# Designs tried in a protein design chat: VH-VL binders against Laminin subunit gamma-3 (Lamc3). Part 23

Target 1, 177 residues: Laminin subunit gamma-3 (Lamc3), of Mus musculus (Mouse) (q9r0b6r508to684)
Amino acid sequence: HIRSDFRHGAGGWQIRSMGVSKRPLQWSQSGLLLGLRGGEELSAPKKFLGDQRLSYGQPVILTLQVPPGGSPPPIQLRLEGAGLALSLRPSSLPSPQDTRQPRRVQLQFLLQETSEEAESPLPTFHFQRLLSNLTALSIWTSGQGPGHSGQVLLCEVQLTSAWPQRELAPPASWVET
Below, E stands for the ipSAE of ESMFold2; O stands for the ipSAE of OpenDDE; V2 stands for 0.75 times the mean of E and O plus 0.25 times the DockQ between their complexes.

## First folded at step 26 (VH-VL; framework fv_oberotatug)

Design j15 (from d02 with heavy chain T59Y; at its last fold request DockQ between E and O 0.22; V2 from the best seeds 0.00; counts 0 for: pae E 4.9 > 2, placed apart)
Fold by ESMFold2, look of step 26:
Structure j15 (fold): chain C 177 residues (1-177), chain A 125 residues (1-125), chain B 107 residues (1-107)
Amino acid sequence: as target 1 above (177 residues)
Amino acid sequence: EVQLVESGGGLVKPGGSLRLSCAASGFTFRNYWMSWVRQAPGKGLEWVGRIKSKTDGGYTDYAAPVQGRFTISRDDSKNTLYLQMNSLKTEDTAVYYCTTDYYNILEGYYYFDYWGQGTLVTVSS
Amino acid sequence: DVQMTQSPSSLSASVGDRVTITCRASQSISSYLSWYQQRPGKAPNLLIYKASSLESGVPSRFSGSGSGTDFTLTISTLQPEDFATYYCQQSYEYPWTFGQGTKVEIK
């Protein structure tokens, strides 16, 4: 598995956006402050990128901490690779709980076509092609600014792999052009 | 440049009603839980109630003395917090402040960080 | 509900005096306590959060201490602008509750 847990810093994650300048991330030993500004994303470091075909059909797991009595904002996982781009929705959303303490929740994003947002169609085998050369993996939230509901900590990101790394590489002939 | 401006206070007889407004600007109002805090003349601060953000369910909670008589609501399109006060009693006489329920998730702590100027409600026969 | 009790309810002091105000919670609130200053005719302002952390722009003559049930606000060298009423407030659990206040008056 490929993991960021933020115990020792921002782990190479950075703000990425089309219309907002880069700024330093805020973090603590408890996690990385997520989604405070609109039009920006948190981009994964290179260890999450490249050939990730072994993760097809497996989840990307986000562990979040939400404020007491709160719930996480909307979150999408966004992928780019092999000239393609797509967005994923989580498999399920946690229910709000009325607590006096912060709580941790997990969101899972299955890396397969069934998790895609209902948007423009993509070519046959697009998801597998995208994962053969993943160039960006980003977390988007509805960045609404600070406030009780605008604050979420990202405590961990895990990219799951179905198989150990092996010598076998897929022949180029099975890859659709 | 955060601003909270209360209005709607005035003189009312016992048993009457008033509606207070709190106009908010300079912050993302829809993300905030908001509270009303009151202060009787010459006395201390008393929390009145709170409304959660819409994303957290929009639920309200009230201090016991006002439960069933006061209703907090919000209009996120107008960045405005409201307090509907019914069945007013002389003991409800106070300056009413609107405040933000600030929570800093990185530090794990709460306080009321922004306060309005207050609006006076006088309940007298 | 957590009850907050301040002592004293009022005190008289001179410019330059060291002033201490105590606040007791009816149950442990860890360090989930804030101190506010309210000058006459004005809304309260935050001085101290998390029992001992100074809010930005608050002079270093203010300090807070304590955890659990017993807390203290100290003004090391009282200034003319410090004549005000001070409130503690717990943020351990709803409903948020305040102490009754301590009025610091000129002697």
Scores: ipSAE 0.367, ipTM 0.660, lowest interface PAE 2.3, mean pLDDT 83
Fold by OpenDDE, fold request of step 27:
Structure j15 (fold): chain C 177 residues (1-177), chain A 125 residues (1-125), chain B 107 residues (1-107)
Amino acid sequence: as target 1 above (177 residues)
Amino acid sequence: EVQLVESGGGLVKPGGSLRLSCAASGFTFRNYWMSWVRQAPGKGLEWVGRIKSKTDGGYTDYAAPVQGRFTISRDDSKNTLYLQMNSLKTEDTAVYYCTTDYYNILEGYYYFDYWGQGTLVTVSS
Amino acid sequence: DVQMTQSPSSLSASVGDRVTITCRASQSISSYLSWYQQRPGKAPNLLIYKASSLESGVPSRFSGSGSGTDFTLTISTLQPEDFATYYCQQSYEYPWTFGQGTKVEIK
C-alpha cells in the first residue's frame, strides 16, 4: 500500500485554494484541514504517482474525521496522466449518525474507468494509459465553507498497490503552495 | 458579512401560537447547525433548541421547558430558520435570538459564533 | 443539567481598571467554557472559547483562564465600550447552560 497517515506532517501534500481566500495547508496530529469556503485542491505527493496500473480496480481510501453528528462534504478524486483526466466520486457515503463525539469515516474511490458517480468514463485502454503515467492525484472539496457539513480533517490516504514505497521524511506542519 | 435577522415576534395570549423566522446571509447556511437562544426581560440567556444540517440528518434537540411545544425547522433553499411556538406560556416571554452553532474541528469545541439582533415575543393575557 | 454560577452578579469599575469575573460549574466541564459580552440593547458576542482562546477580532485586553469547575474572565484595562453584561456558557453536555451574568457598570 501507498499511505499517508499525517502523523508527523503533511507528507508532501499541497493545497490550492480555489476561492478568493487563499490559505496554507493546515496540519494537526488529527490530520489536514479541508473544506473551507471557496473549494480546495489537495495534490498528492510523488509517491502516489507514476505507474499505478497495479492499482487498477483497487480503492483509494480517504479516512476523514467529521464533527460530532457531522458528515463529510462532497469530495472528488481527480486523476491526471498521459494527457487524460478523470474525476471520481465515492462509491458510497456514510450514513448520518446522531453522535455527540467526533468520528472517523472512510470514503472509497475505486480506480476504474467507469463509475456511477464518475463525471466522464474513459475507454479501458485510455484509463490504463492514464494509470501507467499518473502525473497528478488530487482531492477536491466542494468549497461550501465551514460548518458541520463543510469541513473535515483528512486523517489518512491509502492507495492499494503492489509496488514497494520509499520512506520519506515528513515536511513541516505548514505547507504553502 | 454574516447576518442573521429574526422576525415574527409580537404579542400573543397564553395558549396561543407564533412562528419566528431567522433570515441568514453571508455564509453557507445549509452547512450550519442552528440554535435558538432566548432572554427574558432583564434576565440571562437560555438555550431553547437546535437543528442540525440536512446532511447530518436534520435532527432537533430542545430544552426541557419547551419540549413538546416548540418545533425548530429550516428551509435551506430560503436560508431561513424557523421556530414554531405552540401552547405559549407567560414564562416564554423573551427576546429570541437565532445563532450559528460552530464546531472548531481542530480544537474540538462548540460555541455560538454569530447572533441575530433578536425578536421580542410577549405572552400576556 | 450543569449549573453555572458567576461572581459577582454586578460590579462597578472605572476606565483603566483591571476587572476579574469568575464562573463556577456544578461539575467538571474540562475546558468547555465560553465567555460572551452583551452590551445594552445588543445581542451577545463571543469573546473567549475553550476557556482561554481569544475569538478573532476580540481585543487582547480580554483573557480567560481555568479548567474543571473554576474559570475567570479578565479585562486588563477596562475601556468605555467594555461596560456590559458578561456571561459564561458551558458546552460540555446538553443542554447548554449559561451563568446568570455579571454586569460591569461605570463607577
Scores: ipSAE 0.509, ipTM 0.820, lowest interface PAE 1.0, mean pLDDT 90
ESMFold2 (binder alone), look of step 26: mean pLDDT 91; pTM 0.926
OpenDDE, look of step 26: ipSAE 0.397; ipTM 0.787
ESMFold2, fold request of step 27: ipSAE 0.201, 0.000, 0.006; ipTM 0.649, 0.462, 0.495
ESMFold2 (binder alone), fold request of step 27: mean pLDDT 92, 92, 92; pTM 0.928, 0.927, 0.927
OpenDDE, fold request of step 27: ipSAE 0.473, 0.450; ipTM 0.806, 0.796

Design j16 (from d02 with heavy chain R30S Y110W, light chain E55Q; at its last read DockQ between E and O 0.55; V2 from the best seeds 0.00; counts 0 for: pae E 2.001 > 2)
Fold by ESMFold2, look of step 26:
Structure j16 (fold): chain C 177 residues (1-177), chain A 125 residues (1-125), chain B 107 residues (1-107)
Amino acid sequence: as target 1 above (177 residues)
Amino acid sequence: EVQLVESGGGLVKPGGSLRLSCAASGFTFSNYWMSWVRQAPGKGLEWVGRIKSKTDGGTTDYAAPVQGRFTISRDDSKNTLYLQMNSLKTEDTAVYYCTTDYYNILEGYWYFDYWGQGTLVTVSS
Amino acid sequence: DVQMTQSPSSLSASVGDRVTITCRASQSISSYLSWYQQRPGKAPNLLIYKASSLQSGVPSRFSGSGSGTDFTLTISTLQPEDFATYYCQQSYEYPWTFGQGTKVEIK
């Protein structure tokens, strides 16, 4: 699978603007700040794009960190590809927690039409066509700047693939793309 | 510019009630946890209580001396924080500040970054 | 509750002096300590967070150090605008608690 681990940098992720110049990402060793302004999304680097049909029916997994006593805001995974665009909802929401420390939370976005926000989701064939030439993968959050509730760190993004694990004995091997 | 303006202070007798308001501007009030901090005349600062943002559950916490007597509330549509003070005691006499109870997730740290000018509450017979 | 004790309660100093204020916590608070400056008739301002990090816009003559239970605020070269009361505050656990304050006065 394809992964960004933000422990040591932004991993090629950028703020995507809808008519405004991109701004620098804010980050720490714990992750990237998602607290996005209106009209902006956090876009994935090229390794997440292209032909991702092997990820159909598999999750995109976001590992988040929320502030103490906080909850993640609404988050959507937005996809564009092959002239199509859609938004996905997470499979489940984390339970509310009243903590004294920051906590990590996972959100899973199943790459399947059943996860779409739309009233009339794409048929399976069209969803898979979108994945055949994925041109954008982005994260939108309702966070609107600083403040306790507007802060979520993106600690890890994993795009799950159906490719088997690399085997350790000859002749079995995996070709990385 | 961030601004917090308290109002509603005054003289009240022991056992009485008073309601303070804190008008906020220059920031997204609904994203912030808010605290009240008080300072008795000639004394140091004392945290009174906090209300979370509604996104984070909207719940309140209070310091022991005011638990059960004070109630913090917020109206995000008016960008206003409130402190309802009941069963007032002479030891509640203080300047009351509203402040942002801010956790910076990038820094991993809590602090009070914006403060109002304060409003004086005097409880005396 | 974590009790914060400052020393001294007050001091007199001249412009140019090096001033040191200490703060002791009743239990370990790691580095979850902030320093505030309160000028007469005004609300407190944050100077130092996380024991030693300067808030944006704070002059470099201010510095903080310490961890655990013992913390120090230092003003390396006191300026006229630095005559104020200084408070430490722990953010380790609720309730947030402050030291009693240290008043720095003109000698």
Scores: ipSAE 0.453, ipTM 0.704, lowest interface PAE 2.0, mean pLDDT 84
Fold by OpenDDE, fold request of step 27:
Structure j16 (fold): chain C 177 residues (1-177), chain A 125 residues (1-125), chain B 107 residues (1-107)
Amino acid sequence: as target 1 above (177 residues)
Amino acid sequence: EVQLVESGGGLVKPGGSLRLSCAASGFTFSNYWMSWVRQAPGKGLEWVGRIKSKTDGGTTDYAAPVQGRFTISRDDSKNTLYLQMNSLKTEDTAVYYCTTDYYNILEGYWYFDYWGQGTLVTVSS
Amino acid sequence: DVQMTQSPSSLSASVGDRVTITCRASQSISSYLSWYQQRPGKAPNLLIYKASSLQSGVPSRFSGSGSGTDFTLTISTLQPEDFATYYCQQSYEYPWTFGQGTKVEIK
């Protein structure tokens, strides 16, 4: 597994605000602050990139701290590689809970061909090409203006890796690694 | 620019009904918990009730004095918050404010973020 | 319900004065206490949150202190624009409740 727990820093993650109001990435020992101000792109560091074919079908797990009684905001996971791009939605969403204290919830994104940006899933071959040379992994939040009733913290990101399989074919020779 | 504009206030007889609206703009309304706070003439502030965002269940809470008589709802497609007031009493006379509720997760604290200018409801015979 | 009691209900002061307003909760509310300022004919605006944290844009002459049941708002040097009514508010538990307010009037 590849993991960022943000206990000692932002771990190379970078943020880009897409709204009018720009802000730098804010780190705390509890995690990275997501304010959803005009939408944000949070880009994963290099350790999450490269050949990630072993993560095919495995979940990317985001652990978020949400406000009391709150739920995680809409989040997409964007993958880029081999000239291709996919946007994934969480495979499951936690149920709202009426808690008095902030709680941590997990969003799971299965690394599979399904994408919100396409009417049909990406062919497996192309998805494998993408994973074989993952050049970008980013967390996208949406929202305009102030964004959300409550800020959230990204507490952990985990890319799950499976045991090596012989079925994983090498990328095409034209794919830059 | 965030704007909250209350409307629907006016004169109503005891036992009557009135529906207030709060038109929101300049922010993603659907993401916010919203509250109503009222202020009787020359008196202090009183929390009326709150509605969560749809994603957080859209549930409501009310102050005891209005429980069973008032209903808070929202139409996210119209960026509008509502307060349906039934069985109105003279003591319900007040300026009614809509507010956005905000939770600062770093500080671990809720507060009323933005306020409208309020709309006056007068319950009188 | 948590009862919030402010003291005094009103006070007269002059520009330049130090003003102190107290707020007492009927039970411990930890630090879940905010202070709001309301000018005549206007909506309230947040001054202090979490008992002692100054809201962005609020002048440093405003400060808050306290925890548990007793809280204080202090205006170190009263300015003309500070003549208003001030409210404490607890968010420790629902229903959220306000103090009855303290009107700061010009002497």
Scores: ipSAE 0.524, ipTM 0.817, lowest interface PAE 0.9, mean pLDDT 90
ESMFold2 (binder alone), look of step 26: mean pLDDT 91; pTM 0.927
OpenDDE, look of step 26: ipSAE 0.499; ipTM 0.806
ESMFold2, fold request of step 27: ipSAE 0.402, 0.317, 0.423; ipTM 0.714, 0.694, 0.708
ESMFold2 (binder alone), fold request of step 27: mean pLDDT 90, 91, 91; pTM 0.917, 0.919, 0.921
OpenDDE, fold request of step 27: ipSAE 0.494, 0.497; ipTM 0.807, 0.807
ESMFold2, last read: ipSAE 0.417, 0.410, 0.397; ipTM 0.690, 0.704, 0.672
ESMFold2 (binder alone), last read: mean pLDDT 90, 90, 90; pTM 0.914, 0.916, 0.918
OpenDDE, last read: ipSAE 0.506, 0.486, 0.504; ipTM 0.810, 0.804, 0.808

